# Designs tried in a protein design chat: VHH binders against Protein Aster-A (GRAMD1A). Part 13

Target 1, 172 residues: Protein Aster-A (GRAMD1A), of Homo sapiens (Human) (q96cp6r367to538)
Amino acid sequence: SGRLLINSVFHVGAERLQQMLFSDSPFLQGFLQQCKFTDVTLSPWSGDSKCHQRRVLTYTIPISNPLGPKSASVVETQTLFRRGPQAGGCVVDSEVLTQGIPYQDYFYTAHRYCILGLARNKARLRVSSEIRYRKQPWSLVKSLIEKNSWSGIEDYFHHLERELAKAEKLSL
Short names: E, the ipSAE of ESMFold2; O, the ipSAE of OpenDDE; V2, 0.75 times the mean of E and O plus 0.25 times the DockQ between their complexes.

## First folded at step 7 (VHH; framework vhh_7ubx_2)

Design k2 (from b10a with T50I M58Y; at its last look DockQ between E and O 0.04; V2 from the best seeds 0.00; counts 0 for: pae E 3.7 > 2, placed apart)
Fold by ESMFold2, look of step 7:
Structure k2 (fold): chain B 172 residues (1-172), chain A 118 residues (1-118)
Amino acid sequence: as target 1 above (172 residues)
Amino acid sequence: QVQLVESGGGLVQPGGSLRLSCAASGFTFSSYEMTWVRQAPGKGPEWIAIIYSGGDTYRDDSTKGRFTISRDNAKNTLYLQMTSLKPEDTALYYCAKDWEYGSSYDYRGPGTQVTVSS
């Protein structure tokens, strides 16, 4: 269960790509601003080793809802794994909880980022996503959750891929 | 114990084709992504292609679509179909599990030599 949203190679090394996506970088700041995210807060990465770390992001996202709330609060928890201290790539698992939307207690979304170093200045990024249910909604509600969630997930990651491609060109 | 054994290399003229095989044992082959890498004398390793457990593939643009990675999970075998070979393709080709540039955590075989006469 899940969808592959990004499977691309960028002419940027694995360490740099990780920095762009998973530190408080100018790239990340600019990307979130383009997405119209506000009230953005990032905790430091923390954990017992460089191979296993965790952080929490909070932010407000716009919602395309003409009749209800125009924004929603989000808590995103990211967990970073690295194979060892010498590994250039990583895996980041993200869990996204959205508050202030209908049926918020029913589901959350999960995303897996995989960065693999292919050369000094070349890395592959894979991103896959899934919707995870805490409660089983009846069919009409499930269809609504799926439709809105996948629309947002696809827009976000396709936009991210385009911005990474732009940033890759500027580094050449 | 993870074991990978490459075969199918040899001497070939420019424009020729070769099919490399990698026999895998000691792990659940169908559950893992697998990688082909080459290394020419005096050069660093060069990633060629990867195939995921579900069969999706990605390949390096430097081969310009001449190389195709595939797998047969029933035979625990990884393949690299090479066509339109050029002298620049001369290298030791190896398959790997858990390969990453600059890392020492991969499992690989001894490789199979591909030599394209100029």
Scores: ipSAE 0.235, ipTM 0.646, lowest interface PAE 3.7, mean pLDDT 88
Fold by OpenDDE, look of step 7:
Structure k2 (fold): chain B 172 residues (1-172), chain A 118 residues (1-118)
Amino acid sequence: as target 1 above (172 residues)
Amino acid sequence: QVQLVESGGGLVQPGGSLRLSCAASGFTFSSYEMTWVRQAPGKGPEWIAIIYSGGDTYRDDSTKGRFTISRDNAKNTLYLQMTSLKPEDTALYYCAKDWEYGSSYDYRGPGTQVTVSS
């Protein structure tokens, strides 16, 4: 089942918030650096429409498990859905494939960012995440996947929320 | 108040077709993007298609080529033409203008059930 990880209003306009999160922004760069992500690459947004675009992120994440690899490669595919002019904001679906971790072939993680413009300099960010299974693991394996995945996911987005909160203060 | 009412669902055999409709009211329909979402038992909401106010569309890969989203702004109606239906398409289908994973839809109808079974 999915989890709602962020549900906050920021004193940043929807477009600015979108730019911060979904462009090669200083904010994102700094944030990923804080997360100790390395070898970060971002493809340009591309698509048949301005309202629907896709990009690919690749990066290396540290692994805290004392056993096994110390890092893992990640391919993240983001799909952007711009909202209509009346609503403002956007939705970004992210699929994160991590390679080099136990049972990597069983699952990937998916995240949905929802930015809703509330006012000129005010927007709501909602982030939900889920673990998607490509095949059904045994109960014990599933438990392991869930435990390891959610710990990382929650930490990541909680950190993101904190950094956004800091950033909005700087924008004032 | 925003109201969305889906219709057109039903029981169909694999390979069959259905056309869903969503009647919208309570907002300027033509100004907003509209989406079809489905949710199968035990699964989270799945994005199927989106159509923007300008008429641009997106279709999820899982349904691309089989499903077509369209709208009639004069009738305040959203459509989903489904073809080559598969058992995996069995789900409750929602019309929505805002939604997210694992959360309640901000604006959606009660849904229409689509069951694909031999």
Scores: ipSAE 0.045, ipTM 0.508, lowest interface PAE 2.9, mean pLDDT 89
ESMFold2 (binder alone), look of step 7: mean pLDDT 81; pTM 0.811

Design k3 (from b10a with T50Y; at its last look DockQ between E and O 0.02; V2 from the best seeds 0.00; counts 0 for: pae E 2.3 > 2, placed apart)
Fold by ESMFold2, look of step 7:
Structure k3 (fold): chain B 172 residues (1-172), chain A 118 residues (1-118)
Amino acid sequence: as target 1 above (172 residues)
Amino acid sequence: QVQLVESGGGLVQPGGSLRLSCAASGFTFSSYEMTWVRQAPGKGPEWIAYIYSGGDTMRDDSTKGRFTISRDNAKNTLYLQMTSLKPEDTALYYCAKDWEYGSSYDYRGPGTQVTVSS
C-alpha cells in the first residue's frame, strides 16, 4: 500500500546521504528553511544499539487556510533500522502527526526511507508514504483528507528529490 | 537455503549480445527485489541494475542503456540482456538478493564469466 515518491540513485555515498537526511546537517537545515518550516527541534538519536534508534522532531509548517490558522504544528517520530554495524545503508520509518488541521484526530502519515549503498559515492534512496487512519471517516471526509495529505506529501518529497539532485552535483 | 546460479556467459565479439540467466531457489522469488552486479579482476564490485518484486527496474547509467534486467516469476529466473558489448564489459557477472555495496549480508551466486574480445 501507499505511494512511491522517490526512487532515485544519487552520486553520494550511503553514509553521507544518511547524514544529510537524518542528522542536523547543513543540507537538512537549508531544505527545511526552503519549505518554510519553523520552530524546528530535533531530539538526539537513542535506542538499543546503533542498528535500532529513535528520535523525535517537532516543527511548524505553513498551511493554506483562508479562514483559520496559517500554520500547523507537527510531531514526527523517526525509527532507524540497520542490518548490522557494517551496513552503510539504513531504513528510517517516520510517523507524522499534524495538529491544527481539519480531522487531525482521524489520521497520520507514515513514510519509509530506504537508503542502499551502490558504490563508494553512489546510493539509492526510496521513499514511500501512506495515510494511516485511526478512525474511519465518511467517504467525503476521507476524500478531503486524501486530497490534502497527498498534495502536501508529494510537494515535500518531490522538492526533497530536486534538492538532493542539486547537492550531489556539488559532491562530484 | 537461498541458492542463486548464473548461466549464459561466455566469449563474445565486441558489439555482440548475451543474455544471462539466474536460477533462484530457497526463497519466495516473486517477493524480493533482485540485483545484477559485475566484478572484473582487481576491481571493486559494480552495481548494474535491480528489479523490484513488482517488475519495475532501475539501472546504472554508466552502461548507457545497453543492459536490461528482467524476471520471470513463474520460472524463478532473473535475466540480464546485454547488447553492444565492449571489452570493458569483461567481468564476472553475478545475481544477488539483499545486495549492498561494502556489505556481507547479501546472498549471491558464483557468477558467470563474460569475456568480450576479438
Scores: ipSAE 0.406, ipTM 0.777, lowest interface PAE 2.3, mean pLDDT 89
Fold by OpenDDE, look of step 7:
Structure k3 (fold): chain B 172 residues (1-172), chain A 118 residues (1-118)
Amino acid sequence: as target 1 above (172 residues)
Amino acid sequence: QVQLVESGGGLVQPGGSLRLSCAASGFTFSSYEMTWVRQAPGKGPEWIAYIYSGGDTMRDDSTKGRFTISRDNAKNTLYLQMTSLKPEDTALYYCAKDWEYGSSYDYRGPGTQVTVSS
């Protein structure tokens, strides 16, 4: 089952918000740095239309588990669906594959960003996440995956929300 | 009133390079996303790339690695650097404001002709 992690209005225009989150922006760079992500690479957005784009992110995340690897490699694929220019906003689907963690072959995480323009300098951000299983794990394993994944996901997006809130103040 | 004027087109051999410019006026250029589109004879318009007001860009796959969109907000000018040009790049190139794929542009210039031929 999915979880709604962000549902907030920011005093930032939809385009600006999109740029902050989904480009190689100073905001994103700083945010990922705060998350202690390393070796971050971003492919350019590309696609067959202006309204449909794709890019790939790779980065290394720290692992807090005292046993096992101290970091994990991540490949994140983002697909952008733009709304019309006047309406503003977009939907971004993200699939995050993490390698080097227990039961990595069982699951990946998926996130949906929804940016809706409300006014020139006002937009709503909704983020929902889910764990998707490639194969069904045993109940205990599933519980472990869920517990570990949601803790990280929630922390990440809660932190993101806080940083966006800070950033919008700076834009005023 | 919004005005866009493209320039820099011409005849070039395959493998050549061109730099297109678009002079913008009549609006706060720095506040708007801008787009390059092109239309070849007998074909519909196709987008090439767009650049956010903040400078970040997105591109079409067909020109990936060969074309670069940029802007100089101080000069109210949009640019398209084209390299490794191919005959299939032959088209009328437009600078557009608020372009959306599959729709009509709200604002565009008269275009500049790019012809790639040996």
Scores: ipSAE 0.098, ipTM 0.543, lowest interface PAE 2.1, mean pLDDT 89
ESMFold2 (binder alone), look of step 7: mean pLDDT 78; pTM 0.782

Design k4 (from b10a with S31D S53D G54S; at its last look DockQ between E and O 0.10; V2 from the best seeds 0.00; counts 0 for: pae O 4.0 > 2, placed apart)
Fold by OpenDDE, look of step 7:
Structure k4 (fold): chain B 172 residues (1-172), chain A 118 residues (1-118)
Amino acid sequence: as target 1 above (172 residues)
Amino acid sequence: QVQLVESGGGLVQPGGSLRLSCAASGFTFSDYEMTWVRQAPGKGPEWIATIYDSGDTMRDDSTKGRFTISRDNAKNTLYLQMTSLKPEDTALYYCAKDWEYGSSYDYRGPGTQVTVSS
């Protein structure tokens, strides 16, 4: 089942918030650096429509497991759905594939970012995440996947929320 | 004032089809994205699909392939074509001008009841 990880209003306009999160922004760069992500690459947004675009992120994440690899390669595919010009905001679906972790072939994680413009300089961000299984693992394996994945996911988005809050203050 | 009125719901057997309509007024319909959501008893609102002013669509995976969102700007009407209905699709279906995934939605109608039962 999915989890709602962020549900906050920021005193940042929807477009600005979108730019912070979904462009090669200083905010995102700094944030990922804080997360100790390395070898970050961002493809440009591309698509047949301005309202429906796709990009790919690749990066390396640290692994805190004392056994095995100390890092993992990640490929994140983001799909952007822009809201109409009058409404502002967007939805971004993210699929995150991680290699170099136990049972990597069993699952990937998916995240949905929802930015809703509330006012010129006010927007709500909602982030929901889920673990998606490519094949059904045994119960014990599933438990392990869930435990490890949610720990990382929750930390990531909680950190993101905090950093956004800080950035919000700086924008005032 | 924004007004949305859903219709087209009803009782249908599993595997059946329904087409919901949402009549919009009180705003420039063509300029706004529109969303279908549903809420089953005891459950929170569930996002189904959004169609943007551009005509692009976004759909939830759970209903993707079975439900199709569309709009007729000339009629200020939003549609949801539902096929291969399942008992799990039983819910009150809303159209909304604004939405928040997995949460409450602004500017929605009173809803139309869809009941899928054998």
Scores: ipSAE 0.025, ipTM 0.353, lowest interface PAE 4.0, mean pLDDT 88
Fold by ESMFold2, look of step 7:
Structure k4 (fold): chain B 172 residues (1-172), chain A 118 residues (1-118)
Amino acid sequence: as target 1 above (172 residues)
Amino acid sequence: QVQLVESGGGLVQPGGSLRLSCAASGFTFSDYEMTWVRQAPGKGPEWIATIYDSGDTMRDDSTKGRFTISRDNAKNTLYLQMTSLKPEDTALYYCAKDWEYGSSYDYRGPGTQVTVSS
């Protein structure tokens, strides 16, 4: 089930934080490069209103595989919601599908980013994640999926939190 | 409908303590995060602290650990324990559901006045 990975306040306004994470920003470009993601492609945000939009990212991630390919392909679908045109914050739901890994047909990961404005130059970011199963694996396989997935998710989001903290200091 | 009613404000000396209460009704209190906010005359609203449905809390660093948010889900009540009060803490304190800076989508009470003066 779900796990909270980030619950932090940054001295950056909600709109700016959203731009850093969810546009093609220098912050996002630098962060993905640090993660050693390659072949990164972002579709434009598309939707009928500012309050409900969707985009797709594709990229290649490194994997630890001594006897096979050392990378895997990922498709990430992000859906953005706002409560209304005046809301500074947003919720972004991400679904991440990875190809080239064991048991790839059994599961995908889902992540919810919640940005909430606390002041003009202060916002909260909350990120929670879960593993969603399409097929129910037997217990040993489930343990493997859980161990590897949570290790990767935790590393990614704890790194993101550290980079956001560094970026907010430079903005102050 | 959602109702929030604050109490416990008043006049205190610098260095004193107060415990604010917020009585909630019209929603399943235990399922929602709740927030304390203050607003001094002529100033914008200032976020103080949030408590999640899990009981975990987050508070603004500017109060230097002097304020503690808590909840009692059996009583549908939110609390703010304030210690080492200073004149700059003088404000109207209100609790809120779904609060966000600069937004009108929240539910809030009328607030309780806290005045810190010699």
Scores: ipSAE 0.447, ipTM 0.797, lowest interface PAE 2.0, mean pLDDT 90
ESMFold2 (binder alone), look of step 7: mean pLDDT 81; pTM 0.813

Design k5 (from b10a with G102Y; at its last look DockQ between E and O 0.04; V2 from the best seeds 0.00; counts 0 for: pae E 13.9 > 2, grease 25.4 > 24.2, placed apart)
Fold by OpenDDE, look of step 7:
Structure k5 (fold): chain B 172 residues (1-172), chain A 118 residues (1-118)
Amino acid sequence: as target 1 above (172 residues)
Amino acid sequence: QVQLVESGGGLVQPGGSLRLSCAASGFTFSSYEMTWVRQAPGKGPEWIATIYSGGDTMRDDSTKGRFTISRDNAKNTLYLQMTSLKPEDTALYYCAKDWEYYSSYDYRGPGTQVTVSS
């Protein structure tokens, strides 16, 4: 039930693309601001090896549901699997826990970023997402979770893709 | 469906050598990059090396001087030649079809255990 949300080649090197997306970069900061995320915190990457690291993001997201809360707290855990420095690239698994939304205890979302270096200034980004259930919801509840989650997820990554496209143009 | 089966692991003394194999089936092996990863107890998956369809390789610096990835497309087999093994190399070693999923159980073999101990 996962969805491929980004599958694009950018005229940005793999390492640069990784830096843009997975460091405290101006790009990421600007992007999150555009998303109207607030109270953003980024822990440093840490881990047992340089090829396997983890960090935690916390932020507040706006909620558009007029009958619900106006915002929600999010804890995102990212796990980085690096490729070698020569070719660049990485895989990042992201688990996103949102608090303050209906049925928050039923599910979380997971995203996989895959950066593949194709050339010095060329890399492919693939992003796939899925909803993972911590417990089995009733059919109607599942439908609600799916509807609300995918709308947000798709908007987020489509926006990301657009901003990356803009950024690569500026780099040329 | 994709099938990957690692073999060649075992117990070896420090400084020893092992050659791991990964038998692949269920896909056009020669068309895909292949990857070796390992996972030690209490640690996450660690990338070792990738070999592309054309034979080019990319390797982690930590093992670059000791480990060599290769492939035999005619045999649909991926290899990892390990030399100068260290206790720190003790782990389950996995092969994966592609880079995107080397951390996923769904796209790698069950692994072969390598234990380096005196």
Scores: ipSAE 0.030, ipTM 0.442, lowest interface PAE 3.0, mean pLDDT 89
Fold by ESMFold2, look of step 7:
Structure k5 (fold): chain B 172 residues (1-172), chain A 118 residues (1-118)
Amino acid sequence: as target 1 above (172 residues)
Amino acid sequence: QVQLVESGGGLVQPGGSLRLSCAASGFTFSSYEMTWVRQAPGKGPEWIATIYSGGDTMRDDSTKGRFTISRDNAKNTLYLQMTSLKPEDTALYYCAKDWEYYSSYDYRGPGTQVTVSS
C-alpha cells in the first residue's frame, strides 16, 4: 500500500525536470542543503544503457525530538528507467535505508517518481511512497514506525513540491 | 524513411486476448526503444509500454500487468500481448519510435483498431 505525495503539473519540460531532480544540479544541491542533509555523496549514474541506470546517494539527516536530537546515516539507491535517450519522461524508483535509528532492520522506504512530458515546457510529476517491512514488528512498534516515517516522507515531498513550484516560476 | 505498420487488431469479447504486431523498416530497429500507445475516441493519447534496446521494459500501471511488450530484432517486429481484455481497452493502438506525449518528432504507424464488446 502506498501514498501519493505529489501529483502536479509544472511549467518545466520533462527533460529539464529530470535534470533538476536526478542530476547533480543546482536545484538538487540547494534542495538538499535546505533539508540540512550533510555528508552528501552521489555516485555517477551507471547501467545497461542511458534508459536504465542506477546511482547511490549517501547522506546524513538531522533527527530532532524531545528525547534528544541526533543524526542518522542514509543510503538511497535510485534506479532510473527512461523511455528513450531523447524521450521526455522517466520513472525513478528509490529505496531508502536509514541507519542508526530504532528498528532500522525492520523496514525501509520506497519511492516512485514518474515524470511525464505534456509539452516542451510542461510536465507532470507523480511521487508515491510506501513503507516496506523486512520483519513484522509488534503492533505498537509498527504504529511508531508508520507515524514517524510518514511524517518525514510527507515533509520531504511537500517541501520538494514547493521548491519545484518556486523554481518553475523563476524559469518562466 | 521510417515506416511502422500495425496489425492484429479486431473485435474481441471481454476477457479475450489479442497479440498486436508492428512491422518496422527504414531504421536500425534494434538500436531504438519502441513504444505502444493507444487512443480512444474523445481522449488523448495513452502510453501503454516501452521496450528499450537492451530489452528492459516499462509499463503503465493502468493495465495492471495484462499487457506485455516484446520485440523480435531479427524480424524488426514489436509486439503487444494483451490478455483479459475489457471494454475500456477499446482504442486505436499504434507503435512509435522515439515517442513523446506531444512531440511532433515521434514516428508512428497508422494504428490497428481493437474493439472489445459483447
Scores: ipSAE 0.000, ipTM 0.146, lowest interface PAE 13.9, mean pLDDT 82
ESMFold2 (binder alone), look of step 7: mean pLDDT 81; pTM 0.816

## First folded at step 8 (VHH; framework vhh_7ubx_2)

Design m1 (from b10a with E33W; at its last look DockQ between E and O 0.02; V2 from the best seeds 0.00; counts 0 for: pae E 10.6 > 2, grease 26.5 > 24.2, placed apart)
Fold by ESMFold2, look of step 8:
Structure m1 (fold): chain B 172 residues (1-172), chain A 118 residues (1-118)
Amino acid sequence: as target 1 above (172 residues)
Amino acid sequence: QVQLVESGGGLVQPGGSLRLSCAASGFTFSSYWMTWVRQAPGKGPEWIATIYSGGDTMRDDSTKGRFTISRDNAKNTLYLQMTSLKPEDTALYYCAKDWEYGSSYDYRGPGTQVTVSS
């Protein structure tokens, strides 16, 4: 089952918000550095149309593991849908696969970003997330996966929301 | 075909109340978030509120205490309860299907006029 992590209005336009989150922008670079992500690579957006594109990010994240490796490798695949040339927003679906964590072959996380243009300099960002299982773990293992995954997801998106709020304030 | 039809507008004195309705058809209403937008004469469109398919809402700060968005999924109807109306609320009010599962913001009704004057 999914969770809504961001549902906020920012005083930046929809196109600017898309650039901040989904291009290789100074905002994104700074945000990922604050999260201590390393070895970051981004493929270009590509696809069959301007309204339907895909890219892949790879990066290394820190993990809390006192008895083993302190980092994990991540592949994130993002798929962008625009509603059309005249539409004010877009949807980006993200699928995140992490290597080097317990039960890595059982699950991945999925995130949906929805950007809705409300005015020239105003947009709404909605982000929801879910954990998707490739194999069904026992109930206690499932509880562990969900506790750890939701903790990380919530920290990431609450931090993102705070940084977006800072960035809009400086632009105003 | 997506169809949205707004109603409930009219002429009202400052401080008055109105309840707007939006009848929806041509899509699975309960699965989509819905939005109210207004457009004052000579101005661009202005977002008012959005309600998610599960019922949570997001509202513009300037109208937060006066306007309430709601929905009735059994009747495929979106509502906007407006209170403490001011002359600055004079506008064409329209509902829109929000982006979700292939949705488009371009799907909106013809609107209902709200006029607040003394």
Scores: ipSAE 0.006, ipTM 0.286, lowest interface PAE 10.6, mean pLDDT 82
Fold by OpenDDE, look of step 8:
Structure m1 (fold): chain B 172 residues (1-172), chain A 118 residues (1-118)
Amino acid sequence: as target 1 above (172 residues)
Amino acid sequence: QVQLVESGGGLVQPGGSLRLSCAASGFTFSSYWMTWVRQAPGKGPEWIATIYSGGDTMRDDSTKGRFTISRDNAKNTLYLQMTSLKPEDTALYYCAKDWEYGSSYDYRGPGTQVTVSS
C-alpha cells in the first residue's frame, strides 16, 4: 500500500516547479546537500520522445542505523511523462534501489510525482510512494523493511515540501 | 498478486488494424496509470502510450497518429487500438503497470505477438 506524502499547491508555475525538481537546478542541488547526499550524479534526460524521457541518478545516503552500514549507495531511475500543452505539468515515476542495506534484494521503493498546472504561477504537487517487493519476506522482516523505509521516505519528502514552500516565498 | 494478460495480437497485413486488450487483476486498476510497450527481436522495450487513471493519455510520437490507448476501469481492461499497421510494428506487445529498474517493467503480462507482414 502506498502513501500520499505531498499534496500541496505552490505559487510556482508547473514548468518552473518541474525545473526545480527534475533538472540540475540550484534548488535540487541545495536540497540534496541538505539531505547530506553525497557523490550525486545526474544523467541527462534521454528518450525517443519529448514527452517520455528517462534519467538515472546515483548518490550516497547516510544511514542512521547503528547496527548497519553508515551509508548506502543509491541508484534512482526517473521516468518523465510530460503532459500535453493543454494540461500542463508532468508525471515523474521514480524507482529507487538502495545497495548495502539489509534485505536490499527484497525490495525497492517507488515514487510518483505529479505536477499539475493550475494557473500561470500556480501548480499542485502530489507525491506518492510505495515499497515494492521483489521477494516476499516473512512478517518480521517485512515489518523491519517497512519501518526503516517509511521513516526515511517520509522525512525526505516532508523536508522537500518545506523547502519548496520556502522557495515559493522567495519567488514572490 | 498483480496479473496482466494481453490478447488480440496476431498476423495482419500492412495497413491493417488490430485491437489489443489487457485484462488486469490483483490490484486496484482504476488507481494506476497503465502503459503499452512493445519489444521487437533484438531491440529494447519501446514505450507506446500511457493512460492515466482519469483517462488522460500520453503517447509516443512515432505511433501517436495510428495507435490509441484507452481503458475501461469497470472492466479492469486496457486497450490499444492499432491502425495503419506497418511491418515495423512487428513486436511483442506488453501491458504494464509499473516500471522496473533497468529496461523492463515489474508488472507486465506475457505479451501478445503482433506480426505485420504481407
Scores: ipSAE 0.012, ipTM 0.289, lowest interface PAE 8.7, mean pLDDT 88
ESMFold2 (binder alone), look of step 8: mean pLDDT 78; pTM 0.786

